# Ledger of designs, part 112: miniprotein binders against p81326

Target 1, 226 residues: p81326
Amino acid sequence: MLHFGGFIMEINHISKILEKEREEYIRNKVEEYLKQGFSKDDAVNKANQSWRTYIGHRIQDVIYNLLKKFLKDSGLKVTTDKALNNRNLPEELDKVKRLIAINYGEYLFLPDADVIVYKVENNDIKIIAIISVKNSFRERRFETTYWKLKLKESPVTSHIKVFLATPDKDNEISYKCPNGKPKKMRIILEYELDGIYFLKEDFEETEKAKHFGKIVEDIIEISKKL
Below, E stands for the ipSAE of ESMFold2; O stands for the ipSAE of OpenDDE; V2 stands for 0.75 times the mean of E and O plus 0.25 times the DockQ between their complexes.

## First folded at step 13 (miniprotein)

Design xK87E (at its last look DockQ between E and O 0.78; V2 from the best seeds 0.00; counts 0 for: pae E 5.4 > 1.5)
Fold by OpenDDE base, look of step 13:
Structure xK87E (fold): chain B 226 residues (1-226), chain A 101 residues (1-101)
Amino acid sequence: as target 1 above (226 residues)
Amino acid sequence: GPEEILEEAEKLLEEAYKLIREARKLAEKGDPESLEKALKLLEKAIELLRKAIELIQKALDQGVPEELRKKLERAFILAEWLLEFAEWLLEYIKRELEKQK
């Protein structure tokens, strides 16, 4: 029996491989910002911020492409919030956009949705899941939770599953109670979200906290119930 | 039969995984020689994975009992995961090699 866990572990190295570019990236960005007239300290800070954004997007792109590939065979489609931020949307994507929009009275806003999974049946669109991809939780720690709660407030969006995918490189949410002390962030995220998927091995597995390799199966299963 | 196809596919997956793992380790070294070796390993792994996927699909198309179907589907997902990773790593290595020229 192929140890499914062992094979999927290679995905855990994506983040590590990408992180090797950090030193060179930072050096180049620091030089760039110094040329722009920033102080050394400011240049370093800006470079680090730029890196966080850069690496975050790269990880997001990898995850998006993986999900797109795997879910395609199941007849499921994927898109992103970025793709929906267009004035001229195809009919299908326009419908998707409307089906994930959150009502703020006079305004409709989209949740942060790095990946949106949906199916089309008989010209009807069903939103299945939204996946938020986070490399680190330094900023906006509960942003995904906020969107989950907002989606829950409407019967139009209440069925949408919200998942978090993360390598959790800083071990911010990998364990619930390391050393007997509850980690507030892990507990809250796991409670409020429909699932957390880790692109790493060293984490506390629970019913909702799983390896990223299980996300496709879980999404497919959810899709069958809709 | 479909069971034999599954077994063959699983063997291919195991072999591909070994190659990918080795390629990854080589890629982590980052030197041109290691990167070139990794590239060759990944190309072979990709070939094996495509074959595995084809076999699995063939078995699924024949109609199989539910229990076997589940196993095949799992193997299929795994194969696709490995394939995607291998292709990603391949492109990464290609880019790294180009940077070193």
Scores: ipSAE 0.349, ipTM 0.709, lowest interface PAE 1.4, mean pLDDT 90
Fold by ESMFold2, look of step 13:
Structure xK87E (fold): chain B 226 residues (1-226), chain A 101 residues (1-101)
Amino acid sequence: as target 1 above (226 residues)
Amino acid sequence: GPEEILEEAEKLLEEAYKLIREARKLAEKGDPESLEKALKLLEKAIELLRKAIELIQKALDQGVPEELRKKLERAFILAEWLLEFAEWLLEYIKRELEKQK
């Protein structure tokens, strides 16, 4: 019998399917950068960085659209950091922005929250979770953990669940103790975050490290407690 | 009855899932022949999923026992997930085929 877990196996292949675009994308971007006057080495480096940004946005868009559709019937709404940075915000989104902003003295910044889940209850807004989408941990290993810790510092934001969604193509956090040695990045991320959702099949599953297909049920259950 | 409707919907979901899995593997190959085959498989899968969703909603509208309601609701959620993925993959394949014309 088909069960929800069966869909997990297919959605976990999104980044692999998108990877087929990589060679052509990089080739085109190298040509663009060469025309702009960059050296060959600089053009290649810039093209690879551009690809990482592009594929990350593609995965984020899929996640956003899926969550928006499937959480709607549970009274949950979904928005993005891009939507919250628009100049003219609807009142509802302006409230969402204010409820997740972090105070740094004279400055207010939004956490790096690619997707935000919230509910509206009696004309009040309750932030349920933020989801950070990461393809690689090479340069920003603990960025999501930093934002979780900052959100914990304020009573207004301390209840917000912080999730990481990742294909983890390079196996940087897929296992806690590969070859018997503790993987610091996986252990710290799992300890500090409320959940890690893998967009792939081969990883060490735990109570906090799950297949991405579980995220809808988890968010719904959390929302019932708030 | 509602139990028979759930069984039929689950069979449709299982068949649709198999078609989607086949289409995804063909899309990974990326050649035009594989993409055309994947497109046809996805169109069939989407048809099956829409039929399953209609059957599940019809059964839910009949006021079923709570145990059966929970099973129908889970099947509905799964059908919607499969449909969203199938539609996304279909549009990806159409774009790839246009690029390779």
Scores: ipSAE 0.146, ipTM 0.541, lowest interface PAE 5.4, mean pLDDT 84
ESMFold2 (binder alone), look of step 13: mean pLDDT 88; pTM 0.884

Design xL78F (at its last look DockQ between E and O 0.67; V2 from the best seeds 0.00; counts 0 for: pae E 4.2 > 1.5)
Fold by ESMFold2, look of step 13:
Structure xL78F (fold): chain B 226 residues (1-226), chain A 101 residues (1-101)
Amino acid sequence: as target 1 above (226 residues)
Amino acid sequence: GPEEILEEAEKLLEEAYKLIREARKLAEKGDPESLEKALKLLEKAIELLRKAIELIQKALDQGVPEELRKKLERAFIFAEWLLEFAKWLLEYIKRELEKQK
């Protein structure tokens, strides 16, 4: 029998497949940093940080391409923070950038918005959702929550849904009470964000914590209400 | 009828899923022989998925009761996700094999 349970799909294993590249990547990066004059310890540390950034970007690229493909037929468009940081933005993307910006008095900053979903109606742009892609929660545990709270403070951005997508391979947020003890990070992220989408099979599923395969349907449903 | 088409498509999807799962496991091993075998499994899986997608689309185009339409649309979504993963994995394997030349 065909198993559809929770949209359990092979895409949940992308992080594990990409991990096979790690040893060669680290080796090449250490040699590169040593050639640049870094000490052995600094080269290793920089190579490991480079790997964490690299695998995060690889996962983000997969997510971006999938969302772009699956949302196109629903009239939804997708862009990235990288595209929005280009100096010569098309008018449409410049509008998207301005519509997600957060006001800090004299300063205007973009939230952490790795992937942005929007629609265009009569030359008017409506931001639907932003997706933060996180591979690790060691130092920046609640930055996505901070950006959600800031977006909620303004009527022009309060409608924007903020999602977290993560393989969570180290089980940092996969369960609310893993040993009968509340996991603060999971509980706060789930409470404050509009959704958490796991790229793995083994996690505690709730109304807000779902398999990644559900994200397309959720985004489409939200867009119909706007 | 459309119900028989759904049953045929689901059988193709189950077969493709088995092939993709095995190919993923082989890709995790990473040796050249495993990668070459995984590539062949993925090529077959993609063929089955494209056939399943065509069958599902044909059934949807004929018009169906809402109950069956929901089942067909769910199967279509599942098939499209499998197809995109299979294509991604195929491209990954091709790049890995090129590195080892």
Scores: ipSAE 0.271, ipTM 0.644, lowest interface PAE 4.2, mean pLDDT 85
Fold by OpenDDE base, look of step 13:
Structure xL78F (fold): chain B 226 residues (1-226), chain A 101 residues (1-101)
Amino acid sequence: as target 1 above (226 residues)
Amino acid sequence: GPEEILEEAEKLLEEAYKLIREARKLAEKGDPESLEKALKLLEKAIELLRKAIELIQKALDQGVPEELRKKLERAFIFAEWLLEFAKWLLEYIKRELEKQK
């Protein structure tokens, strides 16, 4: 029996493979910033920040592409908040944008949505899930939960599942109570979100906290209920 | 029959997985020789995965009992995931090889 566990392991290495570029990337960026007139300390700090952004986008892109391809076979479609950030959208994407928009009175804003999963049935669009991809939780630790809560406030968006996908490289949310001490972030994220999907092996599995390999199945199941 | 097809597909998936794992390990070394070897392994793995997908699809098209259908669908999902990962890794390796030229 092909242990689904083995494939799961390879996905876990995506982050590791990408992280190998870090040293070279940092070196090059430091040099660039030094040439721009920054101090050594500032250059290093800026380079590290640049790397965080860079690696985050790369991981997001990988996850997006994987989901896009996999969900396509199930008749589901995917897009991103970036793709929706255009003035001239195809009708379908314009509808998607409107269906995920959060009301702030005079303004509508989109939640952070690295991946948006939706289906089209009889020319009607149903938003299934929003997936936030985070490599680390150093900044904006509860941003995803904020958006989930905001989406719940409207009957238009309350059904939308919000998932977090992460390699959790720093083990910030991998366990609820390591050594008997509650990890506030894990507990809150798991409570508020519809699911957390880990691109790693070493984590505490629960009903809501699963390996990333299960995300497609879960999304498909949700889609059948809508 | 469909059961035999599933068995064959699973064998292909297992072999492909082994190749991908090895390719990944080689890619992690990062030297040109290792990258070239990894590339070849991934190409083979991709071929096996495509074959597995075709077999699974063939079985699904024949109409199968629900229990077997579920197994085939799981295998299909697994195959597609492996295929996408292999393709991703392949492109990564190609880029790395280009950087070293």
Scores: ipSAE 0.217, ipTM 0.596, lowest interface PAE 2.0, mean pLDDT 89
ESMFold2 (binder alone), look of step 13: mean pLDDT 88; pTM 0.882

Design xL78M (at its last look DockQ between E and O 0.69; V2 from the best seeds 0.00; counts 0 for: pae E 1.7 > 1.5)
Fold by OpenDDE base, look of step 13:
Structure xL78M (fold): chain B 226 residues (1-226), chain A 101 residues (1-101)
Amino acid sequence: as target 1 above (226 residues)
Amino acid sequence: GPEEILEEAEKLLEEAYKLIREARKLAEKGDPESLEKALKLLEKAIELLRKAIELIQKALDQGVPEELRKKLERAFIMAEWLLEFAKWLLEYIKRELEKQK
């Protein structure tokens, strides 16, 4: 019986493959910032920040494209918060936008939603899940949790599953209690979110913390219950 | 029968996985020769995966016991994941090759 884990291991290397561009990217950005008049130290710092943003988007794009293709076969649709940030939306996407919007009184705002999974049945749209993609947790560690909690506050959005997908390069949330010490971030994220999906092998698996390869199956299962 | 189809599909998946893994390792080297070799391996892997998917679908269409259906569905999901990864890696390699020209 081919271990499901072995085959999907290759997905774990997406981040590694993309990281190969880092040295060249940093070098080029440092040079660019030096030309702009920044000090060497500032140029390096800015280059590193730029890289984090760049690689984050690249990973997000990969995950989005994989999910889009895979879920399409199941009759599910995907979009992004970025795609919804348009004044002229098709009717379908306008409905999606409205169905994920969070009420702040006079204003409606969208949660951070790198991937939005929904289905269309009889011209009715059901939002299934929102997936946040994070390469690292250096900034806004509980942002995804915030959005989950906000979505829970409305009967319109309370059913929406919120997932986190991450390679967790720095092992920030891979284990609950490494060396017997609880990792606050892992515990809170796992408690508050509907699932965490790792693009790596070295992590503590639980009911909610799984390999990314299981995300499609889980989403499909959820979709059947809606 | 459907059981034999599953076995054949699993063999194809294993073979495809080996090719993909090798292609990935070659792609990690990043030199043009390695990238070209990786491309060929991925094309073969994609072919095997498509065949596996077709076989699995055929078995599912025949109506199978629930236990076997679950196994086939798992194999199907695995095949699809590998296929999408292989396609992604293929496109990555193509882009890298173009950068080196």
Scores: ipSAE 0.343, ipTM 0.678, lowest interface PAE 1.6, mean pLDDT 89
Fold by ESMFold2, look of step 13:
Structure xL78M (fold): chain B 226 residues (1-226), chain A 101 residues (1-101)
Amino acid sequence: as target 1 above (226 residues)
Amino acid sequence: GPEEILEEAEKLLEEAYKLIREARKLAEKGDPESLEKALKLLEKAIELLRKAIELIQKALDQGVPEELRKKLERAFIMAEWLLEFAKWLLEYIKRELEKQK
């Protein structure tokens, strides 16, 4: 078991463990929405949307804590989209926010950047990577690629690596051409993003599609080149 | 010597991995008795992993040949990943047991 990929095999079960909460969560949320006056169909749709957000945040929290721990000794810092939306930002985090925000005229939006990795050198902040966390690909399948393309458009953000971390619960992107049929979502995500890191055992590994455990090594290597 | 330290650390890692895997399967069952057993297995696994990490760090601090150093560093990284998963699962189980009170 002491081999490449083997030391992270149990972390690949996080989504499966958390999915056991789904039935009770949905039941409780449907009841809540029905009490608010929604129809049965609307309550179910809203409950399922709520679940996808909930489990995504649970997986994001694990990833955040792991990266924070493992990147610290390499001089790399980690923050989250939630932390950057706090109204009382320290100056350092305010700079991080400004360095990843995309300007749409009078509006500023943060990209799909659940977890942000950066470093501080000589009082300057360099954004290394942003990581989008998705449990499944039911809705907004290509949102992460859109943000990568927007970041590429500016010299200030074009160096930022955009990664996707996913259990891929429903096997939507685990293989490029299962049974000879191209999976459009996998092919486009792999082409446009800088990497896809799977929290599962069963997927087609490529130069860009890797086991999640490789993400630390990759981020550290990228940071040395910046 | 440091080669024997690596062998001992790897034995501790394999034992801890087996305990963590068993604990994860018990956590998937979800009944209070399985969760209590999983909790005890994880506490033992964490103890073994902390011991392995200590041994590896001591060997690395002594200065070792480059090939052995790479093996020790790989074992250290594996131990740290297993430790973080074990701690996450332990906290998850503790919260699930509290919910079922």
Scores: ipSAE 0.585, ipTM 0.820, lowest interface PAE 1.7, mean pLDDT 87
ESMFold2 (binder alone), look of step 13: mean pLDDT 88; pTM 0.882

Design xL82M (at its last look DockQ between E and O 0.64; V2 from the best seeds 0.00; counts 0 for: pae E 5.5 > 1.5)
Fold by OpenDDE base, look of step 13:
Structure xL82M (fold): chain B 226 residues (1-226), chain A 101 residues (1-101)
Amino acid sequence: as target 1 above (226 residues)
Amino acid sequence: GPEEILEEAEKLLEEAYKLIREARKLAEKGDPESLEKALKLLEKAIELLRKAIELIQKALDQGVPEELRKKLERAFILAEWMLEFAKWLLEYIKRELEKQK
């Protein structure tokens, strides 16, 4: 459909729209840190770090909200790891939490899961997918891969698909072999994860590396097989 | 018939897309006048998208050949994505307008 390609372009602008706040945000944060007694250089560095965290959360929130609304129409439900970090969980979310928990012997820990997609059928909960949203890969480059591998270690969680969604602003994983040189991070992430979804156009598309616009269709398809 | 409904839905999607694109561009300017214009465009786009979704659903409910069903489902997914994006952008614009008051 002629229109899907065009609309895909609009999704790419989510990050761009949000980035417009950067200059004002940085200015305000720099001023704040200067008032706290930091040097100008330290204030700028801290402001930039704060921005990275802030914009990351904003993008995550946008993606979560879009997926939540869309998947709801398909009878699927979404939550987040943050929502599961509560002592008093509704029964449904408590079950979800238990079904994604990773066993470390005496302890159970949750994987990093910006978005958790599940379905409820006949009072049984099936976890479909976990989506990690990353704006940049400066820190913890293979964190999502770690969680995927950990989930694979248990028959309880081995079926859970793990996806990465990213605008990849710095082109860290957009191409496998730019200039004939393999990009380790892209190759490993694509190999280990069930899919990478880009909120951009300039990337190497593969069976596992797709535009973010395809994520809902893929999730729905997976859900039908569970 | 269902084929005609699909065609009509696709036209609506095309129109909605144009409006969304224009609204996005205006929103990127960020001035109050542009934001207000963008808001109006998105409201129209949302209306068109809802209509498209209704048409597609109607066609699907009639029972259609598998090939046509697939096309309708694709159009449906696209329409829903566009709708959610438009709603998101609309809310963004509203927030920006409030900041400027």
Scores: ipSAE 0.433, ipTM 0.748, lowest interface PAE 1.2, mean pLDDT 90
Fold by ESMFold2, look of step 13:
Structure xL82M (fold): chain B 226 residues (1-226), chain A 101 residues (1-101)
Amino acid sequence: as target 1 above (226 residues)
Amino acid sequence: GPEEILEEAEKLLEEAYKLIREARKLAEKGDPESLEKALKLLEKAIELLRKAIELIQKALDQGVPEELRKKLERAFILAEWMLEFAKWLLEYIKRELEKQK
């Protein structure tokens, strides 16, 4: 009677619902860029890039709100890269920002961390996981892997789990060996990251590649060991 | 008793799931008539989910055996997932209907 698994699969349709907005969004953006004096080709390219940013933020907002709600009772807090880039940063979030920053000599940069999960213990902050949200892998294919490797270089950040959340609507990483041929991007991402969580039904499930609905249980279990 | 409350809550969740699934399919069609029907289905689903959450919290407050507590907590998590999705879809549909006004 309980349809827990069935309903979790319905949440995976969020990308498909949002995709219906694409045609109208692109049309409106092309018109806007043409009015700004861009060529047709440039306007189309800029509109497609704008859509990738827009849809990514929409999916990120859903993920953020779900994690914030479901992790609250476990004593876990959630923030975003957007919140960490605000100019008037509360002290708690400033500490979070410093704890995930990568040191490049006299410069500090944030990894690609769309959603950050942390806890507060004895006035100290422990970063649990960062989640990179990607709708497609047309550009910056291995950016998340790069940041995972950089985080592993320091004892302070090496414990941080790095997850990828994606609808993978173009099937770029859904299977390891589609048609018997190894898919390099899926294999490398799964090997290097701590987990891949799919916002879709049709993908090859493994110990690291899971339905998005399992991410809450995984984060809670990790936090108990830290 | 708590087991009877769990059964009632699961019935409400099953009804809400059916309404949400139908509403999602209607939202995928996207025409104004389908969106209006989906709106009504989601409002009903949200009502059922709030009732289910209230029942589950009442049962948990009674102090239940650990086995039953785990079942109630799982039902609560499911109800919260369904409620968040239903609210998100409802606001999406309201926005789409306003565009077509």
Scores: ipSAE 0.147, ipTM 0.538, lowest interface PAE 5.5, mean pLDDT 84
ESMFold2 (binder alone), look of step 13: mean pLDDT 88; pTM 0.884

Design xL89F (at its last look DockQ between E and O 0.34; V2 from the best seeds 0.00; counts 0 for: pae E 9.0 > 1.5)
Fold by ESMFold2, look of step 13:
Structure xL89F (fold): chain B 226 residues (1-226), chain A 101 residues (1-101)
Amino acid sequence: as target 1 above (226 residues)
Amino acid sequence: GPEEILEEAEKLLEEAYKLIREARKLAEKGDPESLEKALKLLEKAIELLRKAIELIQKALDQGVPEELRKKLERAFILAEWLLEFAKWFLEYIKRELEKQK
C-alpha cells in the first residue's frame, strides 16, 4: 500500500517534471523581461525571483486548503496575507489585519504571515497562529524569527504561535548537526519559533520539528488552551 | 470504514500518478498525437485526484483515531500537490499544442 513518504521517495521521475517546469517558467519570464528592456543579467535575476514567488504561492495554496478543510469542524477560520491586502476587506478580515499589524511609529506593517488561523468568539477575533511558508532560505533566512520576536513584545500579540512550513529540498535546515557541525540556521529557527513543519520525510524530528501532517492537531490543541 | 476509504483514496492516487508519468513520457516525444494523448491522460488524472480528495474528507468526517488521521492528512497533502502539478502540466501541454499550429 502507498504511504505518503514512501510514495514520494519511490517516485523518481517527479523531479524531472519539476526541472522541466522550472526551466520553462524561467525561460518564458526571461523573454518577458527582455522585451521590457531589462539587461540579460537583470532579466535572469528577476525570473529566478519570480519562480521562487510562484512555487511558494503554490505551496501556500496547498497549506491553506488543507487547514481550511481540516480546521472547519473545530470552529477555526483561515485566511491569507494576500486576502488581507485586498482593497475591499470585509469587517471580519479587517479586524484580523489590525490584530496582527505591528506599529513602527509612522508606519504599520504586517508580519510575514502567509496563512493565518483565527477564531470568532462573542464577536471578538482571536488570532491563534500564523504560518510562514518558505521554499528556500537563501535571502531571508531569519525573517520568520524576527516576526516572532516582534509579536512577543506586545501583550496583544504575544500569544500568537508562529510556525514555519517548508519543503527544504536543499536540506538547509533539515538537521541540527550535519557532518558533525552545528547548523546555525536550524538551531536558531527551532529555538525561536513555535514549530517547524517539513513537507518531506528526510529531516531530524524533534518536539518542534515535525511532519507537516501534525500541524492540524497542534493548532487544534493550542486553540483549546486559549 | 475510514481505513477502507483511505485504501481506496491511495489506489486513486497511485493510478493518477501512473497517468501523470505516462503523460510526461508522451510529452517528451513532442509530436501532436502524443501531446493530445498526454492531455487526455492528465484530464483523467485530475478527475481521479479530485475523487481521492473527496474520499479523504469523507473519511475524516466519520471521526478517526490519531494514527489514521495522520495518514489521511499525509495523503491529502500528496493529492493536493499532485493535483496542482497535473493542472500546470495540462496547461503546459495545451501551450505546446498551440505552438505547433
Scores: ipSAE 0.012, ipTM 0.383, lowest interface PAE 9.0, mean pLDDT 80
Fold by OpenDDE base, look of step 13:
Structure xL89F (fold): chain B 226 residues (1-226), chain A 101 residues (1-101)
Amino acid sequence: as target 1 above (226 residues)
Amino acid sequence: GPEEILEEAEKLLEEAYKLIREARKLAEKGDPESLEKALKLLEKAIELLRKAIELIQKALDQGVPEELRKKLERAFILAEWLLEFAKWFLEYIKRELEKQK
């Protein structure tokens, strides 16, 4: 039987394939940042971060396309925060944008939402879930939980499920208590979020921590209750 | 029947995955010939995956017991994942080939 986790390892191998590209990318970015007046160390760090972002986006795109295809058959729609960053939005997307916006008094801001799942019924839009895709947790470890908590503060957005999808390549959150030591990040993320979906097989499964393959089913079930 | 379709789909997935792995190994070499071979393997993998998806969808459309439905849906998700990955990888290889031109 084809192990999904084994396939996901190919993503890691892509990183190896991209190593030559990475080297060139990093070199070019370092030069760019040096020209901008950054120190060598800062330039290198920024270049590395840029690369991580680049690879992260590619993974996000795959996940987005996957969810888009699969959820379409269930009558569910998907979009992204990027798609909502336009001044002239179609009516449907404008409504979606408004329904996920977080109130900061004089300002409304969107949560980080790599994937937004919603349904349209009788011209009414219901936001079902926001999915954050993270390749690594080196930066902004609890950003997704922040947005979840903010969404909970409003009756308009409190029903929106927030999920994290990750390959967790560095095993930062794969286990709660490896070797008897609690992993703070896993515990907090699992507690605060509605679910964590792993693009790997080697993880501690719980009610909220599942294989990515279950995300579609879970979203569909949630959509039926909304 | 639907069970046979699932079996066939899983076989196609396994074959496609094998091709993707081979393509990866070839792409790691980075030379134009290896990249061209990898591209061909990925194209074949994409074809197999599309076929698997079609078969799975056909089975799902026939109405199946819940247990089998779950298996088919899992296979479907995996197939779509592999497809998107293979497509992504294909485009990467194409870009690499263009750079060498």
Scores: ipSAE 0.088, ipTM 0.536, lowest interface PAE 3.0, mean pLDDT 87
ESMFold2 (binder alone), look of step 13: mean pLDDT 88; pTM 0.882

